# VH-VL binders against q1l8i0r370to597, part 2

Target 1, 228 residues: q1l8i0r370to597
Amino acid sequence: GFVNYYGPQRFGSGSCVQADQVGLALLKENMEASVKLFFTPEDDDDLQNKAKRHFLHTGNAKESLVLMPAYKARERLMLRALHRYGSGQEGCTRGWLSLPHSMRVFYLHSYCSRVWNQAAKYRLQKLGFKPVQGDLVWAEPVKGLKDATEELSAPQIHVVTSDEEKNEVFSLDQVILPMPGNSVKYPENLLGQWYQDRLAQDGLESCRFRVTPLKLNVPGCYRPLLAK
Short names: E, the ipSAE of ESMFold2; O, the ipSAE of OpenDDE; V2, 0.75 times the mean of E and O plus 0.25 times the DockQ between their complexes.

## First folded at step 2 (VH-VL)

Design tA (framework fv_trastuzumab)
Fold by ESMFold2-Fast, scan of step 2:
Structure tA (fold): chain C 228 residues (1-228), chain A 118 residues (1-118), chain B 107 residues (1-107)
Amino acid sequence: as target 1 above (228 residues)
Amino acid sequence: EVQLVESGGGLVQPGGSLRLSCAASGFTFSDYYIHWVRQAPGKGLEWVAYISSSGDTIYYADSVKGRFTISADTSKNTAYLQMNSLRAEDTAVYYCARDEYWGAFDIWGQGTLVTVSS
Amino acid sequence: DIQMTQSPSSLSASVGDRVTITCRASQSISSYLNWYQQKPGKAPKLLIYAASSLQSGVPSRFSGSRSGTDFTLTISSLQPEDFATYYCQQSYSTPLTFGQGTKVEIK
């Protein structure tokens, strides 16, 4: 099969320039930087880009709001908050809070999914096309004994052992990789260290993966390495 | 300052029990795996156990499996090592350590001495 | 279990000397090797992680390198505060395992 990459992130018909960098700024709770990145002009030359450039050059939310097309509801909500509360940390926080929850989550997901895509590429390039010791797979539910009550278990993670690698117990399509978050386990091999180093490069070595001012929690998740 | 502080060590007779505590301060406890590492007097380092940041994943060295239990209380920012059926070979300074990069321990406690002797 | 064989067990050196300590893994551990410094009565201190990455706050005279399953810690110009015991440790597989240690003593 093919690598199960996360695709490009979109808001309808437009491109989301710097969406992963917006997410990173949010994880760092740098609301001012996140809003500047949010207003990065898109490749398309249209009226919204004129308004975005005006805001980036002047910091004048009121004038930029006048230039912003009426149908760009998210951008207009952000600019209204910035006009009302200022373009500093508080105003930018209130700007994000004025957007739907799903839009705020989108930017965090854009960062985390980019890290996942890089992890998938690294995993195949450095550890090859077979499961290796330290890889993560879904644990199988324990089966009840003949006279025992059958137990239901929540999804659990199993770490591939040296004996399981040697005996070829798993196939590559069973390997899962974590998308970064506060409730995921990283692989116990070279890839796990890659995740730690990659997050540290972005200043996230002590990150809780929750953005308290925005009431956002980022638990993370697991995604199969290969698509069927 | 980021710190780990161990407590609970002492003298215990063979077959006895002891509970060690590892109190964390200055960082988010739930972001890190916490390990226990021991060192017998005048000897090298030996890894004992870990508990994951979520508390869901736990692993023990074969020498302590079935006798030691690691746990964590995130609300108290504290990890524990319950040691049962202690043997003379368990005599060591016990350190708790924070896992910065898969298995690299950037912050260590000062250690607590456990002596198993009659 | 992965065995870590560290050599030498001890060495004598003078201030200003280049010191080299080696560690061999019994199987491939990729770059999952860490180096620690321990002074008498103190907890170990992380020097190098990922075989060659210098821990924040550690002097640049310390460096690590890898060749297959062989790993080297080098101190380019030994200082008085560097007289200590050094340990390698693999973090590729659980159980995590340490080398037996190298004591760097005053000549």
Scores: ipSAE 0.000, ipTM 0.403, lowest interface PAE 20.5, mean pLDDT 84

Design tA1 (framework fv_trastuzumab)
Fold by ESMFold2-Fast, scan of step 2:
Structure tA1 (fold): chain C 228 residues (1-228), chain A 121 residues (1-121), chain B 107 residues (1-107)
Amino acid sequence: as target 1 above (228 residues)
Amino acid sequence: EVQLVESGGGLVQPGGSLRLSCAASGFTFSDYYIHWVRQAPGKGLEWVAYISSSGDTIYYADSVKGRFTISADTSKNTAYLQMNSLRAEDTAVYYCARVDYWESGAYFDYWGQGTLVTVSS
Amino acid sequence: DIQMTQSPSSLSASVGDRVTITCRASQSISSYLNWYQQKPGKAPKLLIYAASSLQSGVPSRFSGSRSGTDFTLTISSLQPEDFATYYCQQSYSTPLTFGQGTKVEIK
């Protein structure tokens, strides 16, 4: 197979650049920084980018709203909230709350997906094309129970052992990598150390992956390293 | 043999501009972040900026943000530091250094020899 | 920003001496601390990374250790080529920050 990278849509291609940086600011609960990043203009000199530059230059949400095209619904909702509540921390929080929940989640996922893509590249470049000790794989499902109340167990993770690496028990297509969050286990090898270092470099070493003012939770998830 | 070679330093008046180059050889450029670190005469080391080889991750020290722009040309294995609105306090030897971002904890395993930037009237 | 406080600012030593340089982080940086050596007119050279890992090609007389937020660089038996300025650097978070440097001079 090939590496199961998250595509460009996760990183703000199109209408919003720096989506991963917006997500990072949200994880830090820096609402003012997140809104400034949300309005990052592209090099194009069209009306939407003129409106974004006007907001960044003046801080005047009302004037920027007048310039903002009607089809830029998210930007207009944010500007309306900033006009009503101000451009400080409270106004920016209300701005985010005026956007659909899925939109707020998108920015958080954009950051986490970028970290996942970097982790996948690191895993292959530094640990090679075979499962190694400390890698994560899905545990085998528990066989059906005898009981009348029997249930199949939910998928569990298994950490590859030294003996399993030596005996080549697993293949690379079984390796899974965590997308950062508050409910994931990191690999027990150099890749796990890389995740912690990578998050620490962004100031997230103590991050709970929960944005309380926006009532958002980021549990994380696991994604196969290789596509089928 | 891993090498980083800086060029582009010189004497410039306050408010002027200079562009520094960091030419890399002897390693896979795309595996490393390139950092700029400066040292004023007789003073210690101060981190300035970094760029990933893909150009997708860029950070600046607050002292230079808005005035300096870091970039990279992967086809030439070269990183650049465009310095605008230069001030006397920007006078320093500018080093480029490589960091393997994929290793635990960024460390500068190889440095260039430095290029002197003097900002004076 | 994480502040790195390095001490002493300078010391005088003789060949064969045991030299100890300390560096304190303003917050936890785990083991993400590096040590560099800089000789006059030259670029810095990496000695130790991840608090205690000796860089390839660096003599075994150099060692690093960690105790909480306190870090130590030790030269077990100072050689003539070791007279230089030494810097610690945290790599735990951006912006990357350096200590002020410790100059090791001939007594």
Scores: ipSAE 0.000, ipTM 0.404, lowest interface PAE 20.6, mean pLDDT 84

Design tA2 (framework fv_trastuzumab)
Fold by ESMFold2-Fast, scan of step 2:
Structure tA2 (fold): chain C 228 residues (1-228), chain A 120 residues (1-120), chain B 107 residues (1-107)
Amino acid sequence: as target 1 above (228 residues)
Amino acid sequence: EVQLVESGGGLVQPGGSLRLSCAASGFTFSDYYIHWVRQAPGKGLEWVAYISSSGDTIYYADSVKGRFTISADTSKNTAYLQMNSLRAEDTAVYYCARGLEYDYWSFDYWGQGTLVTVSS
Amino acid sequence: DIQMTQSPSSLSASVGDRVTITCRASQSISSYLNWYQQKPGKAPKLLIYAASSLQSGVPSRFSGSRSGTDFTLTISSLQPEDFATYYCQQSYSTPLTFGQGTKVEIK
């Protein structure tokens, strides 16, 4: 196995602003900041970048829309909403709501995935290549000939105990790490403290992981540390 | 063996320019942020700037913003600090260091430093 | 900017002494506090990260602790090679900031 990282391309590589920063702003419900980050110019001197710079420098959504290429549909939808409703909190919220649900989720996922990648690197560098006390693993549901149940669709989490570490009950490929959210359990060791500190560093220590104006809930999930 | 090696320091007159280089070896450059930290003679440490290896994330201390430009060339495993409009107050030993956001920005490896003297 | 106030500015101690250096943050920084040792003419060396975690290769006589916004570096039994200036550094928010340093002189 190898470490199960989320790919760098999912974070918008090669630009001055990563998609994860948009996601962070959304989690903070700072719609104005999220829209400014959304319009950050990319590396190339393209027509779309002229439109983005014009919006960032002037705040004029109508003029920026005229400059925006026809094939940049999401950018054009955002600019239309900003022209209609203004570039304040309400207009930016309406802008996000005019975009597909999957695109809004993408930015939130980009932030949470970046935190997960950092957690995976921290876990291996600080806690080594064996399961340790406090790590999370899947609790095994009934493996017998039972009918599919609610429990099988949502398996329980088990926290590795000191005795299980000493007896080498688990292997590293069974360790799972949480992607941040409002419905996940964090490890009961140094990594759990790292998650708390990392989220606090971004101002998320009291975050509900809900973006109510956009009708988005971020429950979190678990991802295996290692892939096959 | 992890190494960071600075170069480009020297004597320069006020208003002049210098470009410092930080050459990295012995690790995957793209996994780390590179920081510049300076120390004036007989004084403490002052953080100057950082850059992610992809070049996507850059931050500057207010004292150098607008005058210094940090950049990175991943094909050469090298980070640069272009220093323009130098002042006497910029006189310092300049260190590069590697750090990671998820590792508390702990600087586990530093270069040996390069001296920049701004004087007539 | 987050201000780091380090104390004392200097101290003199004998080999075998217990030495404590303190660092106070102007606001909450959680455990985002690192300690460095710098010997004359050399680059700084990481001793402690995340307030209390000992860096690999650093002698166990060094330890770090946190109480709210107050952080302490302790050397349980000072050795001749511990003559140096010690710096704390917050990594909670950019710009990263260092304390002003504590010079430990062995007589």
Scores: ipSAE 0.000, ipTM 0.547, lowest interface PAE 11.8, mean pLDDT 86

Design tA3 (framework fv_trastuzumab)
Fold by ESMFold2-Fast, scan of step 2:
Structure tA3 (fold): chain C 228 residues (1-228), chain A 123 residues (1-123), chain B 107 residues (1-107)
Amino acid sequence: as target 1 above (228 residues)
Amino acid sequence: EVQLVESGGGLVQPGGSLRLSCAASGFTFSDYYIHWVRQAPGKGLEWVAYISSSGDTIYYADSVKGRFTISADTSKNTAYLQMNSLRAEDTAVYYCARDTYYEWSGYYAFDIWGQGTLVTVSS
Amino acid sequence: DIQMTQSPSSLSASVGDRVTITCRASQSISSYLNWYQQKPGKAPKLLIYAASSLQSGVPSRFSGSRSGTDFTLTISSLQPEDFATYYCQQSYSTPLTFGQGTKVEIK
């Protein structure tokens, strides 16, 4: 097996745009900062990048919208909202709400998957290449039911015990790592403390992973450390 | 032919008000962004405010926000800076400047500057 | 706000010398950097826009270059009329910001 990293496309739109930084700003509910980051231009002189630079230079959504190519639909939606409602906190919030739900989730997921990739690297560097006490694995699913498939719809987490580590009950390909969110359990070892420290470094130590103005909830999920 | 001329500077007490004018000639000022830039005696340049070519967008430096108001009168080809609640720190030569958008390149620069008008805030 | 840091604050050079002034942005500003010359008692004059483009009417001895967030203004052969203070300015994002200036004194 190899490490099951989230791909680079989660951190940009075919180019290195600051998608994870947009997500961080959204988690902090700093809508103005998130919109400035959303319009980060590439080092390019095409019309879309001229429009983005014009917005950052002037704050003028109407003039930037005139420059923005028709095929840049999400950028145009954001600029229309900013023109109508202003480029302050309220206008930026309405801008985000004008975008499809999946696009808003994309930026939040870009931040959380970046943290997951860093967690995977930390786990292997500091805790080695075998399961250790405190690691998370999937619990045995309920089975043997004739027609009650609902019993199998809620996968449960098991925390590796010291006895299980000593007896090598699990293999590394059974270890799962949480993507940050409000409904995940963190490992009960140095990796769990790393998650807390990492989120605190970004000012998220009290974050509930809910962006109320955008009606977004970030429950988190679990992803296997290793791919087959 | 193309020029900007500032006027309205002078001596004022702290807490007082002044209105600066920036008269454009040789071009249509509403085709350009107009900025105010100030320079305290013996110090460097500090950007103050702008008004967009359409008049839709106005921006202020944090140091003057809430005290200064930029406006423009297209019929007079003139931009204004209304300065209220003046402080000793506002003492400076005030320049207006034209912000050129080099259309094909998309780059901005202050290509035409006024001569400056001195504002002195003293007790 | 984007901070622009110029170095040196002042320098003295002889006529004919090659002079370099540097300006560093606190974040990426692409090539949205301008250089201005200000002579004593006068308004600033645009020398270079877009990091490296000479303004019409500016002598060819002036040039600008970019390396990441570092920008350089070069005067290839200093002349007596080049006594002035030079300012860099980012035009990438509002609020617009200037460097603190570099005073060039001719020996």
Scores: ipSAE 0.000, ipTM 0.496, lowest interface PAE 12.2, mean pLDDT 85

Design tA4 (framework fv_trastuzumab; at its last look DockQ between E and O 0.05; V2 from the best seeds 0.00; counts 0 for: pae E 16.4 > 2, placed apart)
Fold by OpenDDE, look of step 3:
Structure tA4 (fold): chain C 228 residues (1-228), chain A 119 residues (1-119), chain B 107 residues (1-107)
Amino acid sequence: as target 1 above (228 residues)
Amino acid sequence: EVQLVESGGGLVQPGGSLRLSCAASGFTFSDYYIHWVRQAPGKGLEWVAYISSSGDTIYYADSVKGRFTISADTSKNTAYLQMNSLRAEDTAVYYCARELGYSDYFDYWGQGTLVTVSS
Amino acid sequence: DIQMTQSPSSLSASVGDRVTITCRASQSISSYLNWYQQKPGKAPKLLIYAASSLQSGVPSRFSGSRSGTDFTLTISSLQPEDFATYYCQQSYSTPLTFGQGTKVEIK
């Protein structure tokens, strides 16, 4: 199998626009920084980039809006809000709120996806190509319990034991990694520590993966390490 | 001291042209927007046009669009208003004013220059 | 275009009087409203910006307030030097527009 990486589209286009960085800023509730990152221009000399540069240089949302092409709907919405509400913390918050919820969530997911990709790389490099103690796998649905109301019981996560490692009970294709969030378990091995350290490095050691002002919640999810 | 000085006003016939200048001192245009505002005799204030510090953003009132051209020479720290196809209704004192990029208000005004369009 | 309806067009008052001038925007302009004072033969002078912020150097007897699209300039106690024409101006969108003006005259 191959590593089940998230696609580059999740991280923005080009060298200058980094959706994951916007996501990080949002998670930190640094709205001003997030908006600046949102308007990071590319090297191109087209109108949209001129507008972005103008905004970053002058902070003038009104003029930047005039420069921003009509087809840049997202940017125009943001600029309109910034013009209306200001470019401070509150104004920037309003700016984000002017965008659809799905667009806001996109940036948070971009960050989390980036971390997942890095985790996958680390897992393979440091812990090898076999399931090891502390890895996460899907728990086999216990066949017998008839009566449990079909509430789609969130697949139970099982932590690989030392005995299971020794006996090679699982295969690497059964290993799953969490995308960071407030409702995930982390591996109970070096990879788990890596997640902690990685988030701490970004200043998210105490992050609840909720951006309340933007009505955003990131519970996280699990993704197989390897794609079939 | 911040100062704006308008010049170039005068008497002109209908259909004629005139170029106004706004010379700034005590500050540089690079951080400001320059506006032209006019006031007909005995009337209120009317916004005419503005130019951004970079010169990339220009906007005109509909009443002057296509006839007036705003420009700026940063090397001279001077803004200009080229007025073509002048009409009687263009008769006014023309003020230049500066706006800070973050402020959205005119904190300094020139003393104005009178433009009279008459046959 | 955003129309600014200013009222009254003129008023007579005495020194010491409380003076109120109102400006209504035809649409929401947030707080992007400025007030200017103009004396005869002089350029306008900024008094209030952002609806309620007093410009540096302007006496504290001047104040601005906002209620929705209604804006008010208040002079708490009119002084001799306050007899002038006052203008509101929206800076929310182009074209920038002014109110018609209010001339404050001596009673």
Scores: ipSAE 0.000, ipTM 0.522, lowest interface PAE 11.3, mean pLDDT 89
Fold by ESMFold2, look of step 3:
Structure tA4 (fold): chain C 228 residues (1-228), chain A 119 residues (1-119), chain B 107 residues (1-107)
Amino acid sequence: as target 1 above (228 residues)
Amino acid sequence: EVQLVESGGGLVQPGGSLRLSCAASGFTFSDYYIHWVRQAPGKGLEWVAYISSSGDTIYYADSVKGRFTISADTSKNTAYLQMNSLRAEDTAVYYCARELGYSDYFDYWGQGTLVTVSS
Amino acid sequence: DIQMTQSPSSLSASVGDRVTITCRASQSISSYLNWYQQKPGKAPKLLIYAASSLQSGVPSRFSGSRSGTDFTLTISSLQPEDFATYYCQQSYSTPLTFGQGTKVEIK
């Protein structure tokens, strides 16, 4: 197996700004910064970049919309909303809300996927090529037990114990890593500390992984360290 | 009419502190970023710092980083520049200037306030 | 940091002359270049933004142009009120930087 990195599609393209930087600004609820990052131009004189520079230079969304090529749908939606609602914090929030939900959530997922890729690299470099105490693996659902919502065969997260490491109960292809979010468990080893430190480096130590003004929620998920 | 009025300048000794204010009126303060730009006597313009309208984005010139702190109070339509550990080379007229968010130019400047740092 | 090299440092001209001031960026800054005019004892005043866009209320004798990293402010027919110091300023990235200024004096 090979490392199950998130690919370029998750991050968009461009030499100047990647989607994960927009996602970070959104997680910090800095709507004005997020829009500036969304409109960051490439060092290029084509029409879309000219329109982006015009907006950043003048704040005139109407003039910028005239310049923006018709096929740049998300940029045009943003500019149309900024023209209607202004470019302050409230107007930028309205600008994001004018985009489809899937486009908005893409940016948050982009940031979290970047962290996941870095976590996977760190895990292999520092914890090696077999499961260790504190790693996460899938486990069998808890059967027969009922709660307020009854689920059959729901997957559960199991933390590898020191005995299970010693006895080689699991293999590396069973190890899963969390994509950051508000509903995931982090590993109970050096990797768990790494996640904490990595998010704190970006100012996200108390992040809820929600952007309530944009109706966005990032519960997180688990992704196998190795692809099949 | 648009106004930006700087205040708080004066004479201080090296190592001292001053707090400059930039009081804004005649426009929607929250739509604009506020910059501080200084000009030493007989010299050119030097950008010092800016703060975004939300207060979340702040940048400083290297020459003042760690010594100056920019802030804004939107309820009072006022930006501030706290200047600590002042040096002789900080002697200048300090202007505040506004930038319509993301426009990247200063369409209005205050009249400036003089800061003199000498023994 | 982006260095803005402004030329000349000063010039002397007569009313009616065509005046050209140049500014070179140390790297590409696209069109993120502004021009300001400053008269003695006064705050700077915006003339041109985005390399070539004329600010409202600025006379049409002022114009700006770009060729690569070279930017030019032109006054087509100098008037008595145009004797001042002119600054270019890049707004491409922080720290924002100004040229050293060009003093336009009466000949």
Scores: ipSAE 0.000, ipTM 0.419, lowest interface PAE 16.4, mean pLDDT 85
Fold by ESMFold2-Fast, scan of step 2:
Structure tA4 (fold): chain C 228 residues (1-228), chain A 119 residues (1-119), chain B 107 residues (1-107)
Amino acid sequence: as target 1 above (228 residues)
Amino acid sequence: EVQLVESGGGLVQPGGSLRLSCAASGFTFSDYYIHWVRQAPGKGLEWVAYISSSGDTIYYADSVKGRFTISADTSKNTAYLQMNSLRAEDTAVYYCARELGYSDYFDYWGQGTLVTVSS
Amino acid sequence: DIQMTQSPSSLSASVGDRVTITCRASQSISSYLNWYQQKPGKAPKLLIYAASSLQSGVPSRFSGSRSGTDFTLTISSLQPEDFATYYCQQSYSTPLTFGQGTKVEIK
């Protein structure tokens, strides 16, 4: 198969310009920067993009709200909060909280999936087309059969050992890569160091992947390197 | 148990000053905006001022701007309204009320404290 | 400033009656409207928020609706404890503003 990349980010019927940068600003709890990035206009001169440019140029939420079309509900909710509470850190926080939880999660996911795509490219370019020591795979499921409880454990993470690499125990289609979060294990090889360096480059070396002012928790997840 | 308790009301001469306190208990004070709302005897409700949970964002009604100062001491879970240059038309029961971040409504109010501005 | 015009200023009703109170905003406030109940000598109590959402613990006989800039509070079957003054409030823009109140009195 081929690499299982995340596609370009879209929410609803529209594309979101700078969605990954919005997510990064949110992880850094820079609410003012995140809102400016949220209002990044497209290369179109329609009313909604004129309203976005007006806000970015003037910082005047009230005037921008007057220009914003009625059908742009999310943008209007954000501008209303900025008008009522100011365009500073606290007003921007209230703006985000006025939007659906799923939209806040979308921006965080846009950043984390961008990092995943870069990790996948790095993994193949630097560590090749075979599983290597330190790679992550799904562990064998544990089955418990008891008269009182009959259950199966969910797959757990297993770190590929040097002996398993030498004996070719796993294939590349079993390798999984973490999307950054607070509840994922990173590979124990050059790729794991790459994740650490990549997050540090963005100022996230101490990031908890919890944006407390917005009631957001980002546990992370695992995604297979290769698509079937 | 959520409580907001106002204190500091009383009789004061025109041009005088008074400081109201709103003591909060039973919830995380720093998660809430605190508002002051007043009600003149036999009249309706009038919004006066608010302070954000961090204490940094403050807004006043035009009728009190420049005369009243709202503040908060998060370590004491208490909000204050310093009232200067008081006028007869400031006579009212003053309520404090809480607003959870983005909720846009007052789910709990204090009992009120009476301020009378008279000669 | 957004002005809230409430009507009627007062009404007399009997237990079991359907009561309607209206509130009109001077401009669009979307659904950022709350209803409060105030009994003599007491602080106001939240009944309805976001135009139509019933606050926890408030009886289901209370309901709110919106039509453009017009808002209605309805009490489907008035009870003795419902004799009070009712206020609408817009939260769309600062300064926050209240209607002048509607006093619901016993016949």
Scores: ipSAE 0.006, ipTM 0.529, lowest interface PAE 10.3, mean pLDDT 87
ESMFold2 (binder alone), look of step 3: mean pLDDT 93; pTM 0.951

Design tA5 (framework fv_trastuzumab)
Fold by ESMFold2-Fast, scan of step 2:
Structure tA5 (fold): chain C 228 residues (1-228), chain A 121 residues (1-121), chain B 107 residues (1-107)
Amino acid sequence: as target 1 above (228 residues)
Amino acid sequence: EVQLVESGGGLVQPGGSLRLSCAASGFTFSDYYIHWVRQAPGKGLEWVAYISSSGDTIYYADSVKGRFTISADTSKNTAYLQMNSLRAEDTAVYYCARSPYDFLTGYMDVWGQGTLVTVSS
Amino acid sequence: DIQMTQSPSSLSASVGDRVTITCRASQSISSYLNWYQQKPGKAPKLLIYAASSLQSGVPSRFSGSRSGTDFTLTISSLQPEDFATYYCQQSYSTPLTFGQGTKVEIK
């Protein structure tokens, strides 16, 4: 197996996207900063990047919209909303609401996936290549209700105990790591502390992982540390 | 005219506390973020924290997180930096500075005169 | 955190000289780089924002440029009042970070 990193984001062509920084600004509910980051130009001087630079320099959504190529539909939707509602906090919120739901989710997931990739690297470097106490694994499905047909379908999380580590009950390919969110459990070892410190570095120590103005909830999820 | 004026600096022993104030005048406070930037004697500039005028957006440098608290009182056009558990390495001139709220370019166009904080036994 | 590295740490130049100060970002920051001037005992003064935009009231002998992650502040004809320390600062991502500074001393 190999580390199950979040794959390269395949939005746009041939250039890096600052999607993770947009997602961070959204989690902090700084709509103005998120829109500024959304319009970060690539190192090209083509029409779309000229339009983005024009917006960042002038704040003039109408003029930037005129420059923006017709095929850049998301950028045009954002600029149209900013022209109509202004470029302040409220106008930027309306701008995001003018984009498809999947685009808003994309930016939030981009941030959370970056944190997950860093967590996976830290886990292997600091805690080694075997399961240790405090690691998370999927528990056996719970079946024991009075009516067996009402079994729980959602997977349960189990925290590796010191006895289970000593007796080598689990293998590394069973270890799962959380993507940050409001409905995940963090490891009960050094990696859990790393997540708290990492989120705190970005000002998210008290983050609820809900972007209320955009009606977005970020519950989080678990991904296997190793892929086949 | 546009001004930022710091106050509250002084000599304090390690482990002590100080509260710095940054009084703004001559501009619309709500249009700007307020930053605290410090400079140790003979050293370079180090960014400490910022706050939006509404108080909704706050960020701290890791070196001060958990010890310093930034706040703002829009009715008084004043930002504050509450500094707790002070260490010798916190000795510096503390500047407040503004940056535009509507365009987060992060440039600081107006700075106060600075207030000296000395943490010494 | 984004690291900003300035070069040189200090320089001495004569009045009328062209002075060039370089700042390198540890990652792409687009054009979100600002330049400040600080004279002894004074607060910093903004010279250039967004890599190349001259702040109102700043003399035209100051200019900024970008090449990838490398940024340059140029003073086309150094004047006695330009004795100062110059700092670059990225505003692309929090925490905001400054370069270590370049001291310009007039010979």
Scores: ipSAE 0.000, ipTM 0.412, lowest interface PAE 17.7, mean pLDDT 84

